VH-VL binders against q9yh85r1066to1250. Designs and how they scored, part 16

Target 1, 185 residues: q9yh85r1066to1250
Amino acid sequence: ASCIVSGYGHYLTFDGFSFDFQSSCALVLCTTIHGACERSDTFPTFTVTVTAKNEDRDTSLACVVKQVEVEVFNYYIVIHRAYKYTVMINNERLYLPLKLGQGKVNIFAFGFHIVVETDFGLKVVYDWKTFLSVTIPRSFQNLTYGLCGRYNGNPDDDLVAAGGTPRFGVTDFVQSWAKRDTFCR
Below, E stands for the ipSAE of ESMFold2; O stands for the ipSAE of OpenDDE; V2 stands for 0.75 times the mean of E and O plus 0.25 times the DockQ between their complexes.

## First folded at step 6 (VH-VL)

Design s37 (framework fv_navenibart)
Fold by ESMFold2-Fast, scan of step 6:
Structure s37 (fold): chain C 185 residues (1-185), chain A 121 residues (1-121), chain B 107 residues (1-107)
Amino acid sequence: as target 1 above (185 residues)
Amino acid sequence: QVQLVQSGAEVKKPGSSVKVSCKASGGTFSSYFMSWVRQAPGQGLEWIGGIIPIFDTANYNAKFQGRVTITVDKSTTTAYMELSSLRSEDTAVYFCARESGDEWDYGMDVWGQGTTVTVSS
Amino acid sequence: DIQMTQSPSSLSASVGDRVTITCKASQSIYSYVAWYQQKPGKAPKFLIYAASSLQSGVPDRFSGSGSGTDFTLTISSLQPEDFATYFCQQSYDSPYTFGQGTKLEIK
């Protein structure tokens, strides 16, 4: 199923719930369950984080996705809008295409998009502007948290905060998934 | 089956403070979202704020921010709402309510019986 | 704050009637609406969550519908115990806000 971020902070969760929220914070979009004591080799861990920015120097509306962070297989991948067709991986800037971990992670350009895909079916697509999608296979049902929701077939229970508990409304939900060391405006 | 039992009625003078308790029994206390809601005589319901016992962050209605404090004592499974600088307009029945963590409901499924607070001189 | 407006403020009906109460949000709240029933001197009773999901133990004559800004609570065949005040509540954003209430009175 796919989770989508589009224009001016519009979100569509894996289960089809839609909501709008504008924030300059780094927000955890999708992450696996952290508290599982015995992880199956079938369910690798990952985290996708999104940060938005208003690009209008004249203070008018022009909200875009500034950067996307993908953490998987101990790779910390940063995609920044200002540096098209490149990524930062563990503090080094690299040019596309890239094959990491003997093909466990592939990063390449497709049309005007950047694609990050893994050997277990995680696919992140970003257009360097306003469109970001995260696609995961059905094997991850009930295993993810974040702004994309739980992926459990019920859109009405997608407001699950960091730590696995429901929250009071959309603002509290979104703020619970903001990275603590990020300044929000 | 979860029950919420609140402390008894209070009569207070303007400028004082009141602390209302809400004791939970019969369920898992830490998985609840505890809200406080008031109702002035003949009026509708007004949300004051809430607290998640497992997290150390409360969310308050801005109308009451600076005057209200919501806390939890896990050893006695009791939530508290303290409202300071009382005015006659604070005369109301104060309810505690649980938002279910068990069923993932986005509504208050269990309510206390209410505590009447009267502010008069 | 998100404002919830109920219509009508009061309604007179007879046992067996079909009753519809409307709730309107000042902005889109998707399906984040709950409905409560309150009888004089008592705490509110939870009826419906997520706009249309019936709470366990609530009679199936109660139903909810709506999405976005317009929501309705319907009682398909009014019973004597249903005469009460009904409130809608949004859980989309903090602070949680309630409609002003609809008092359902016997004709």
Scores: ipSAE 0.000, ipTM 0.485, lowest interface PAE 14.0, mean pLDDT 79

Design s38 (framework fv_navenibart)
Fold by ESMFold2-Fast, scan of step 6:
Structure s38 (fold): chain C 185 residues (1-185), chain A 121 residues (1-121), chain B 107 residues (1-107)
Amino acid sequence: as target 1 above (185 residues)
Amino acid sequence: QVQLVQSGAEVKKPGSSVKVSCKASGGTFSSYFMSWVRQAPGQGLEWIGGIIPIFDTANYNAKFQGRVTITVDKSTTTAYMELSSLRSEDTAVYFCARESGDEYTFGMDVWGQGTTVTVSS
Amino acid sequence: DIQMTQSPSSLSASVGDRVTITCKASQSIYSYVAWYQQKPGKAPKFLIYAASSLQSGVPDRFSGSGSGTDFTLTISSLQPEDFATYFCQQSYDSPYTFGQGTKLEIK
């Protein structure tokens, strides 16, 4: 199942729920931290965070994905639009391609995209501009939270706030997934 | 299955407050989203706000600028809407309505019968 | 706030007619639209959710369609009990907002 961010703040969740929101805050797209089962040792944890930037302050149509953060296997991977074909890991900028943990995580360029993939099927694809996708295997069904939704086959459940608390509408939902200490305008 | 029964009509003076109740029977009360909607005579429907009983979290229409408070008493399965600083423009029928807690984007499938609130001197 | 503009404000029809009521949102709300029927002196009755899904117990002559900003409620063969006021409502963002209503009257 894939969750997509495209066209200046258009979101499509794993279950097919669509919504639009413009924000420059760091937003949690997908995380397993709140949805981990009793058998969490069987499933690795991960978090994907997106931050947007308005390239033209006079119009929201110039918004792009500025930064993508992927936390997996104790690696904190930062992909920044201004530094194409590189990633930041442990405050060190590294050139693609990369293999981490003996191939547990592979980071490479494919065409004009950067791809982060794991040995358990997490795949993050970013075009250095407006397109970002997160793909997870069916084994994570009902185990994820964030803007990408629950991945439970029901798009009506996708408006789940941080901590699993329901919200009234898109604005409240998005703001609940903003990182602490940031205020989204 | 689920029924919502509201308190009786109220006549209030300008500047006073009114508290309307909405008692749920049948089904699981705490799994519902409860909304309050009003309708002035001959006018359309206006959303006041709502509450999610199990989390005790409320969301309000900014138009009511701190005049409205929505609460729940889980022991009596009753939701309340209190509106203060009443004006003649607040004269309306006030409805409570339920939206399923498992269906965040669905509409309001069960409604109370309505409570008429008249604000007059 | 998201504005819901409903048309027409009223219409007259005969039993057996096909009637269509339109609702337009001021911004894209995808499929987050519900439709209600209200008879004088009574609370609204839930008809349609998610723009096109029929509520259990509602006759299949009622149908909804649309996505984005334009939505329609259709009654394929009007019955005597269908004369009422109809409202659309968005639940995409708070505050929830309703159309101004369409009064369906007997011709």
Scores: ipSAE 0.012, ipTM 0.603, lowest interface PAE 8.5, mean pLDDT 81

Design s39 (framework fv_navenibart)
Fold by ESMFold2-Fast, scan of step 6:
Order: sequence, then structure tokens, then C-alpha cells
Structure s39 (fold): chain C 185 residues (1-185), chain A 121 residues (1-121), chain B 107 residues (1-107)
Amino acid sequence: as target 1 above (185 residues)
Amino acid sequence: QVQLVQSGAEVKKPGSSVKVSCKASGGTFSSYFMSWVRQAPGQGLEWIGGIIPIFDTANYNAKFQGRVTITVDKSTTTAYMELSSLRSEDTAVYFCARESGDEYSWGMDVWGQGTTVTVSS
Amino acid sequence: DIQMTQSPSSLSASVGDRVTITCKASQSIYSYVAWYQQKPGKAPKFLIYAASSLQSGVPDRFSGSGSGTDFTLTISSLQPEDFATYFCQQSYDSPYTFGQGTKLEIK
């Protein structure tokens, strides 16, 4: 199933719930980590974080995906729009293509997109502007949290906040998944 | 089937507080979202706030910021809405309602009968 | 806050008529709209959720449609018990907001 961020802050969750939100905060899009507990070796852990930026003060149409962060297999991968066809891995800038951990993570260009894929089926695709998709295999059903929802087949329960509590509406839901070092507007 | 029964009418002075109760019967209470909605005489509906009983998580309309508190007593299956610093503009019928849906509210499917609150000097 | 605007504010109709009430949201709320019926002195009654889903026990002459910003409630053949005030409500974002209401009166 795929979770999509498109255009001007439009989100489509794994289970088909759609919502719009404009924020400059770093937002946890999809994670297998909740609370202090990480999943066992049976299922790898990962976190995908998205940060948007409005490039034009006069219109929301200029809202772009500024940065995508992928944390997997002890690699902290940062994809920044200003530095096309490169990534920062654990604070070192590297050029594509890259094969990490004997093929556990592959990062490469496909057309005008950057692709990050793992040996367990996580695939992150970003167009350096407004499109971002996260695809995970069915084995992750009921194991993910974040703006992409629970991946449990029910779109009505995708507004599950950080810590697993339901929220009243989209703003409360999105703000619960923001990193705490920034204020969401 | 869940039925919601509210406390009786209240007459209050400006500057005082009112606490309205809403008791659930005939079904499961703690699994439902609960909202409070008011209606001034001859006017439309205005959402005050809501609570998710199982998580004790409340959310309030900013218009009532600092004046409203919504709580639940799970042992008596009773929700409460307390509104302080009352003004004449707070004169209204106050409704509690259960919200439909498992984890996300689609709307309010069961309503209490309403509690009339009159604020006058 | 998301503003919900209903039209018309009042409507006169006869038993057997087809009636349509509209509701417009100030921003896209997808399908997160519910419709309620309220009679004088009574609490609102839940009619429709998710824009088009009929609540159990509600007569099938009631139907809802729309998505995004424009929504409609239709009563295909008015019955005497349908004369009431109707409200739309969004649950897409907090605070939840209602339309101002449409009073359906006998002609």
C-alpha cells in the first residue's frame, strides 16, 4: 500500500483517508516506533519524516516538500530539495547511486525522482518538489503510526495521534506528529 | 442502545459557574466520543468541546478557552461540562451527545434531552 | 475555523414535494459532513454521516451527496413529520462547526 503527499499539502493515507494541511514543522509521516519500545528483529524499524516549505509568501500553491528524512538500519538519510541527486547519510553528503549495508538500502535516481528502497520492501519516492510516496508491504499491517495512518484496512481510524490516542480532527492529529523543536503553523 | 440523561435546568448569576451532568445508560459509555453542544434561544448549534472517555482526552472550542472543562466519571458512566465566568450570552440549552464511529467521529448519533441554563442578574 | 453555510435559510413546501438543502464549507472537508433534523423543543436527530451514508432507522426518502466543499441533503417526497430545521455539521477539523440551519415549513 502507498501513502502519498502531493501538491500543496495534500495527504492520502495507506487506508485511503485524505486530508490537507500546511505546516513548516517536521512531521512524522510513517514510523514503526511507538513509545520507548522498538519492534524485534522479526520486523525492521523505520521512520519517514517530511518537512514542507512555502517558497512564495502570497500563495499556498508554492508549498513544496523541502526535506525527507529516512531512518532505517542505523542510517539517517536526509534528502534535501536544494541538493538534487545527493543525500546526506549520518552527516556526510554522498552522490547517487548508493548501496548501503550490502544492499539492505539502495538509493538511486529514476527519471526526475529519487528512490530509497530496502530489502524488506520499504520504498520512498520523491520528485524533489511536491510529490512524496511511501510504500510498505502487507506484512506491516497494524504496525505503523504517523500521518500515513495505521494500515489496518479502516480509513475511519487513521487519525491516531502520537501515543496511539484518537484526536478531534486534522489539526490536532497533525500537530501530535510534529517534532517538538518547532511550532506548527 | 445507549440513552443519555442530563441534569435539570439551572439559573445562575453572571460571573458564577455551572456544571451540567450527562449520564449514559443502556449501553457502553467509555468506548464513545462525547461532545457538548449548545443552542441559544432561536439560534443554531454551537460545539463547545468533546472528550474521549477511555483516554480522558478533551478538546475545546477556542471560543470557550479557559472557561470550559469537560470530564468523565467512568464509575458512574457520567460526563460533565463545567462552564465558568458566566455571561448573559451563555443562556442556552446545553446538549451532550455520543459521537458515532470507532476511532473517528462521523457525527453525533445519540443526544441527551438538553439542560436549560439561564444566566441573569 | 471552517465555516459551514446553508441555503436556503428557510423553505416552504408541501407534502409530497422533493426538497433539496445545500451546505457549503469554506475549505475542503472531503466527506466529513453529517446532517441533523431538529424539531422545536427537541434535541437534534442524526440523519446522515460521511456525506451520503444513511443512519440506521432513518427513512430512505432522505439522501445526502457531495464531497469537498459542496453538499446536499435531499428529501424525495416530504411527509408531515419532516417539517423541521435541518443542520449540516463538519467533523473534519476542530472546532466542529454547524451550518446556520434551514427551516422547512409547510406551504
Scores: ipSAE 0.092, ipTM 0.675, lowest interface PAE 5.9, mean pLDDT 82

Design s4 (framework fv_navenibart)
Fold by ESMFold2-Fast, scan of step 6:
Structure s4 (fold): chain C 185 residues (1-185), chain A 121 residues (1-121), chain B 107 residues (1-107)
Amino acid sequence: as target 1 above (185 residues)
Amino acid sequence: QVQLVQSGAEVKKPGSSVKVSCKASGGTFSSYFMSWVRQAPGQGLEWIGGIIPDFDIANYNAKFQGRVTITVDKSTTTAYMELSSLRSEDTAVYFCARESGDEYYYGMDVWGQGTTVTVSS
Amino acid sequence: DIQMTQSPSSLSASVGDRVTITCKASQSIYSYVAWYQQKPGKAPKFLIYAASSLQSGVPDRFSGSGSGTDFTLTISSLQPEDFATYFCQQSYDSPYTFGQGTKLEIK
C-alpha cells in the first residue's frame, strides 16, 4: 500500500483517505513505534517524517516538501531539497548511490527522484519538490500510525491521533502528529 | 434508537451565562460524538463545538473560544453546553446532535428538539 | 474556516419536479459533505452523508453527488413533504460549517 504527499500539501493515506494541510512543522507521516507491544521485536521499526516550506510567501502553490527524515535500522537519514542527490546519514553528507548495512538499506537516484528502500519492503520516493510516497508491504497491516493512517482497510478511522484517539477533523489530527521542536503557530 | 432530549427555554440578561443540557436515551451514548449547533432567528446553522465522551476531548469553534464549555456526564448520559458573557446576538435555538461512533465524521444523525435562549436587555 | 455556499438561496417548484441544489466549498473537502432537511420549528433531519450515501429511512428520490469543491443534492420527483430548507455541511475540518440554506417553496 502507498501513502502519498503531493500537489502542495495533499495527502492520501494507505486506506484511501484524502486530506489537505499546509504546515511548516515536522510531521510524523508513518511510524511503527509504539510502547508496550508484545512481539514488536518481530517486525522492523521505522519512522518517516516530513517537513514542508512555503517557497513564496504570497502563494500557497509554492508550498514544497523541504525535508524528509527516515529512521530505520539505527540509521537517521535526512533528505533535504537544497542538497539534491545527497543525503545526511548519522551526521555525514554522502552522495548517491549508497548501500547501508550490506544492502539492508539502499538509497539511489531514479530519474528525478530519490529512492530509499529496505530489505523488508519499505520504499520512500521523493522528487525534491512536492511529491513524496511511502510504500509498505501488507505485513505491516494494523502496525502503523501517523498521517498515513492505520493501514487496516478502513479509511473511516485514519484520523486517529498520536494517542490512538479520534479527532474533530484534519487540523486536530495533523496537530497531534507534529513534533514540538519546530516553529508552529 | 438514540433520542436526545434538551432542557427548557431560557431568558437571560446580557453578561450572564446559560447552561443547556442534552440527555441521551436508548442505545449507547459513549460511542458517539456530541456536537452543539445554534440557529439565530431566520438564520442558518452555526457549529459551536463538540465533545467525544469516551476520551474527554472537546473542540470549539474559535468564535466561541473562552466563552463556551462543553462537558459530559457519562453516568447520566447527559451532555452540557455552557455559554458565558451572553450578548444579544447569542439569541438563538441551541441544538445538540450526535454522530455515530462507527461513522463519526460523516454527519449528525440524531438531533435534540432545540432549546431557545433569549438574551435581552 | 471552510466556507460553504449554496445556490440558489430559494427555489420554487411543483410536485413532480426534479430539483437540484448546489453547494460549493472554499477549498477541497473531498467527500466530507452531509445534507440536511429542516422544516419550520423543527431540528434538522439527516439525509445524506459522505456526499452521496443515503441515510437509512430516507426516500430514494433523494441523491447526492460531487467531490472536491462542488456538490449537489437532487430530488428526482418532488413530493408535498419535501418543501423545506436544505443545508449542506462539511466535516473535513474544524470548525464544522454549514451552507446558508436553500428554501424550497411551493410554486
Scores: ipSAE 0.013, ipTM 0.619, lowest interface PAE 7.9, mean pLDDT 82

Design s40 (framework fv_navenibart; at its last look DockQ between E and O 0.04; V2 from the best seeds 0.00; counts 0 for: pae E 14.2 > 2, grease 19.9 > 18.9, SAP .524 > .496, placed apart)
Fold by ESMFold2, look of step 7:
Structure s40 (fold): chain C 185 residues (1-185), chain A 121 residues (1-121), chain B 107 residues (1-107)
Amino acid sequence: as target 1 above (185 residues)
Amino acid sequence: QVQLVQSGAEVKKPGSSVKVSCKASGGTFSSYFMSWVRQAPGQGLEWIGGIIPIFDTANYNAKFQGRVTITVDKSTTTAYMELSSLRSEDTAVYFCARESGDSYYYGMDVWGQGTTVTVSS
Amino acid sequence: DIQMTQSPSSLSASVGDRVTITCKASQSIYSYVAWYQQKPGKAPKFLIYAASSLQSGVPDRFSGSGSGTDFTLTISSLQPEDFATYFCQQSYDSPYTFGQGTKLEIK
């Protein structure tokens, strides 16, 4: 299944629910780490976070995907649009392509996109501009939270806030997955 | 309108070093990959390595590992390639090149004019 | 290292001819291929990226095709300014490598 982000603040969840929201905050798209819940050796843990920016516009207009963060295994991967053809891996800037952990994570350019793939089927595709997709295998059904929803075949329950309780309304949902910043509220 | 202007021709003895400069003007400097490519007389093209200026860290062709250093001076928008322990087979034209914003991958669309380095006794 | 093998190494042709130049990678490189034109004493000129995409300002008579290991550059109607040496280049993996070149001469 795939979850899609457009730089105009358009989101499509794994289960087909769509919503619009423009924010300059870092937002959790998809995570297997849920509140105070367990971290399990039986499933890989990961988190994908997106930061959008309105470079030349106010918050009511088009924005770009500025930065994508992927935390998986013991790697913290930061992809920032200003630093094309490189990524930050655990605070070290490296040139593509990269093969981490003997193939556990592969990071490479394909066409006009950067691709992050894992051995368990997580795939993150980013065009350095306005398009981001996150793809996960069916084995993660009911295991994910965030703006991409629950991946359980029911778009009506995709709006689950951080901490695991449902929230009604797109604004509350999105803001519950936002990370704090001195300039982001 | 990006332009790359390289330093002038060099004649060197075996065992010495050469440092070639590449001055960028127009367009963005800091975030785009800068490569060095050489061409021996009558031969094809060979990638030496490259650098992203804002991070000041380089990637090298293993063939040159230990003999090449690629650096950048962001204040003058100038890249440098230094090749040490020169051999006669290092005689070549050395190019700098960079990817431009309208073709993000697969190629270098802005090239310097080339710097001829001759290594002879 | 990924080896790029061009064919032919040289080619004689007349103005108006259709010519093709091939490039074979030693392993799959998907579409990470560029093509360049180089005239004597000059730096290479960028023609094709992503195997088949034409760079801005390059005439439509140039085209590229292929994926995986086999790639072609085609000039559909040769012009006098097209006599040059042509190189393919892979950007899939470090070190980035070029084909040996194809010299295109007037017959």
Scores: ipSAE 0.007, ipTM 0.457, lowest interface PAE 14.2, mean pLDDT 79
Fold by OpenDDE, look of step 7:
Structure s40 (fold): chain C 185 residues (1-185), chain A 121 residues (1-121), chain B 107 residues (1-107)
Amino acid sequence: as target 1 above (185 residues)
Amino acid sequence: QVQLVQSGAEVKKPGSSVKVSCKASGGTFSSYFMSWVRQAPGQGLEWIGGIIPIFDTANYNAKFQGRVTITVDKSTTTAYMELSSLRSEDTAVYFCARESGDSYYYGMDVWGQGTTVTVSS
Amino acid sequence: DIQMTQSPSSLSASVGDRVTITCKASQSIYSYVAWYQQKPGKAPKFLIYAASSLQSGVPDRFSGSGSGTDFTLTISSLQPEDFATYFCQQSYDSPYTFGQGTKLEIK
């Protein structure tokens, strides 16, 4: 299933729940439940984080994806809008295409999009603008949480806050997945 | 086998619009970047724009910005290229071409047969 | 836009010859170059991306090389069916741009 972040702060969870929210905070889109990797070697842990920036466009406020972070295996991957066709891998900037861990992670660009793929089926697509998608295999059902939801076929329980708090309002939900810093409240 | 089948030849007057279709079959439509490329008689290739069906986000050559619209109908796996305000210089063979999103060898590996668009008064 | 300057514009060669076509980008495009073959009245045919493996169905006599700004397509031993026009294309940035083409003719 795919989780979609599109312009102007539109979100679509794995289970098809849609909501809108604009934030400049780094937000956890998808992360695996603790212990998921103990189930099988096919269920490694990962985290996808998105940072958007509000920009005025015409008469509306657009949310542009500024940065995408992917944590998988021993790699901390940072994709920044300002540095197209490059990525930071563990704080080192590298040029595409890239194959990490002897093919465990593949990073390439096509059709003006960057794609991060893993050997277990994680796929992150980013157009360096307003579009971001996270795709994970069905084997990860019930093993994820974050803004993309639980991936359990039930969109009604996707608003689960960090820490496992049951569903509540969109604002509180999104804020719970925000990485707090000086400029993010 | 993956195939792209385009609509038939068009003869248009200056100032009018033309809409060319490209039907994809034999593969996954949404995982490709569908480009439109044209070739004037005896000339080289010129990229017009492209779209990824699953994203519905199109990219355009600035040369055509405001004059071209690229769309897709996912239900029929068909891509469209509409060019307005036609000029004689728009006379060319128009190709649709797919670039796979699941390959590490990037290029337009499947092409339509081409659609001849003639603009004349 | 990124300019792709292809050379030569035309080339005459004989069967069995080694042929080299070059493409120069106006800026670094790293390895984001593709080569196509086009015969009269037909759509371009994808040959190779950068210096990677050939597209399925493309003979081994075709090869690509280069990085940055200078790229080369090589036909190690020209065959009768290879007489056509060849194009390079950058896929690094929008808009995609093509070289002006190289017409390979029989001597």
Scores: ipSAE 0.574, ipTM 0.840, lowest interface PAE 1.1, mean pLDDT 91
Fold by ESMFold2-Fast, scan of step 6:
Structure s40 (fold): chain C 185 residues (1-185), chain A 121 residues (1-121), chain B 107 residues (1-107)
Amino acid sequence: as target 1 above (185 residues)
Amino acid sequence: QVQLVQSGAEVKKPGSSVKVSCKASGGTFSSYFMSWVRQAPGQGLEWIGGIIPIFDTANYNAKFQGRVTITVDKSTTTAYMELSSLRSEDTAVYFCARESGDSYYYGMDVWGQGTTVTVSS
Amino acid sequence: DIQMTQSPSSLSASVGDRVTITCKASQSIYSYVAWYQQKPGKAPKFLIYAASSLQSGVPDRFSGSGSGTDFTLTISSLQPEDFATYFCQQSYDSPYTFGQGTKLEIK
């Protein structure tokens, strides 16, 4: 199933719920770790975070994805739109293509996109501007949290905030998934 | 189809409390957001707060914080709104309403018939 | 809190008229707007969601438009049963807020 972020701050969850929101905060799109720390030691864990920006202060039409962060297998991978065909891994800037952990993580360029894929089927595709997709295998059904929702086949319960409960108002839902250490607004 | 049926009219003295019920029928009670909205005579609509039954989590408009409590009893598929320290300004019709499916964050698709609460000395 | 301002507060119209009611949000709320119809002594009736989507069972003479801060509800050919008060509502931010209402009266 895929979760998509597209131009103008449009989001489509794994279960097909769509919503619109613009924020300069770093937002957790998808994570297998939440406040309750519910996970299995036999399952790989990961977190995908997105940060957007408005390139034109006078119009929302210029909203772009500024940065994508992928945390997996103790690799902290940062993709920044200003540094195409490179990534920062644990504070070191490296050129594509990259093969990490003997192939556990592969990072490469494809058709003007950057692709991050893992040996368990996580695939992150970013066009360096307005399009970001996160694809996860069926084995993660009902194990994910974040703006991409619960991957459980029911879009009605995708609106769960950090802390495990939905919020009234889209702003509270989205802001609950903002990273505390991120400069935003 | 889901139907929301509210308790009957109440007449209360200033300083007392009132508890209004909203019983859901014809659908899955716990799978939607439930809001409470009031309307003073001849005036507009004001959101009091809401509850998300599956999580037993209530959210309140700051204007009512400390005076309002919203709860749910899943065994009877009934939501409750209790408002304390009543004042004459609390005289209004109180409605319960739900959001579900396509209406999440887009609007409230089913409403109760309303409960008139009159606060007078 | 997000303030929703409706215009006009009241209007008089005749059966068959095209009627437009406007709603302005104090900040951008995308399409997180619903419209309701309320008749005296009754609960509000859900008409339009997501600014422009018509609720099942609502006559197609009703339509909604707008995005961001400016929204409109249009009734293309007014019928006798349409004389009522209309409210807009935002759900972009908590607390949810409503416009003050537009009373549609027989001219």
Scores: ipSAE 0.320, ipTM 0.753, lowest interface PAE 4.0, mean pLDDT 83
ESMFold2 (binder alone), look of step 7: mean pLDDT 90; pTM 0.929

Design s42 (framework fv_navenibart)
Fold by ESMFold2-Fast, scan of step 6:
Structure s42 (fold): chain C 185 residues (1-185), chain A 121 residues (1-121), chain B 107 residues (1-107)
Amino acid sequence: as target 1 above (185 residues)
Amino acid sequence: QVQLVQSGAEVKKPGSSVKVSCKASGGTFSSYFMSWVRQAPGQGLEWIGGIIPIFDTANYNAKFQGRVTITVDKSTTTAYMELSSLRSEDTAVYFCAREPGDEYYYGMDVWGQGTTVTVSS
Amino acid sequence: DIQMTQSPSSLSASVGDRVTITCKASQSIYSYVAWYQQKPGKAPKFLIYAASSLQSGVPDRFSGSGSGTDFTLTISSLQPEDFATYFCQQSYDSPYTFGQGTKLEIK
């Protein structure tokens, strides 16, 4: 399934729940930290994080995706819109295309987009501006958390806060998935 | 409707180079990935490489490493493939093909008519 | 490089027959498979993408299936214009690679 961020602030979860929220915080879109504990030896773990920026100080319509972070296989991959066709991997700036871990992670340009793919089916596509999608295989059903939801076939329960505690409404849900060590708002 | 029109047949000597053109008309040139694929007489298809026109990002099959260069001229909506150090084994029909920039397409949906390149001594 | 192996290399069939062509990847490529039809002297024609999605304008007698390493192209009720060579192609990794082709011949 796919989770989509478009026109920054518009989200569509893996289960088809849509919501709107604008934030300059680094937000966890999708992570296996909690759900994969019993299968940490069987399933790879990953985390996808998104951060927005307002390009026009006087309008929210100018919000763009500033940065996308993908953490997988001990690679910390940072994609920043100001540095097209490059990524930062474990603090080193590298040019596309890239093969990591003998092909476990492939990073390449596709049309207008950058694509990060893994050998287990994680696919992250970003247009360097406002469109971001995260696709995962069905084998990760009920193993993911974050803004993209639970991936369990039920959109009504996608508002699961960090730590697994239900929250009241979209604002509390999004705020619970904001990274604590970032200055935001 | 997008059409790709290639340059005409070429006969080249071993050791020389050939440059084949592929002009796109109709549709958006820069919104797709352009590939070059060859086919030797009676043989299958072999991918040479491709380029993303909008950013001049090229990717090559290592088999052609150091011998192939793929470029684009956005002002004339034309892609080029130049293959150097030609050998008789390079005799083939060379096709250009587009892959849409839409991430959901994983194939080449429009093809040029092909350019026959014959390498003979 | 990812190897794509087609089976059979050729087959004979009659108009109205159901035929299947298989394609096997040397490693998992998920659904990054396209199928093409090529007639003598012509460029390949795009039929199927993402293993099972039919390209617009292609007759619905063509269908694709599979994921991972094993893929199939099926033609239900062959028509005279379907006698051609068929190729599978992976786009999971560079270089893109094609199967060796399957030639459909009149029985």
Scores: ipSAE 0.000, ipTM 0.444, lowest interface PAE 18.7, mean pLDDT 79

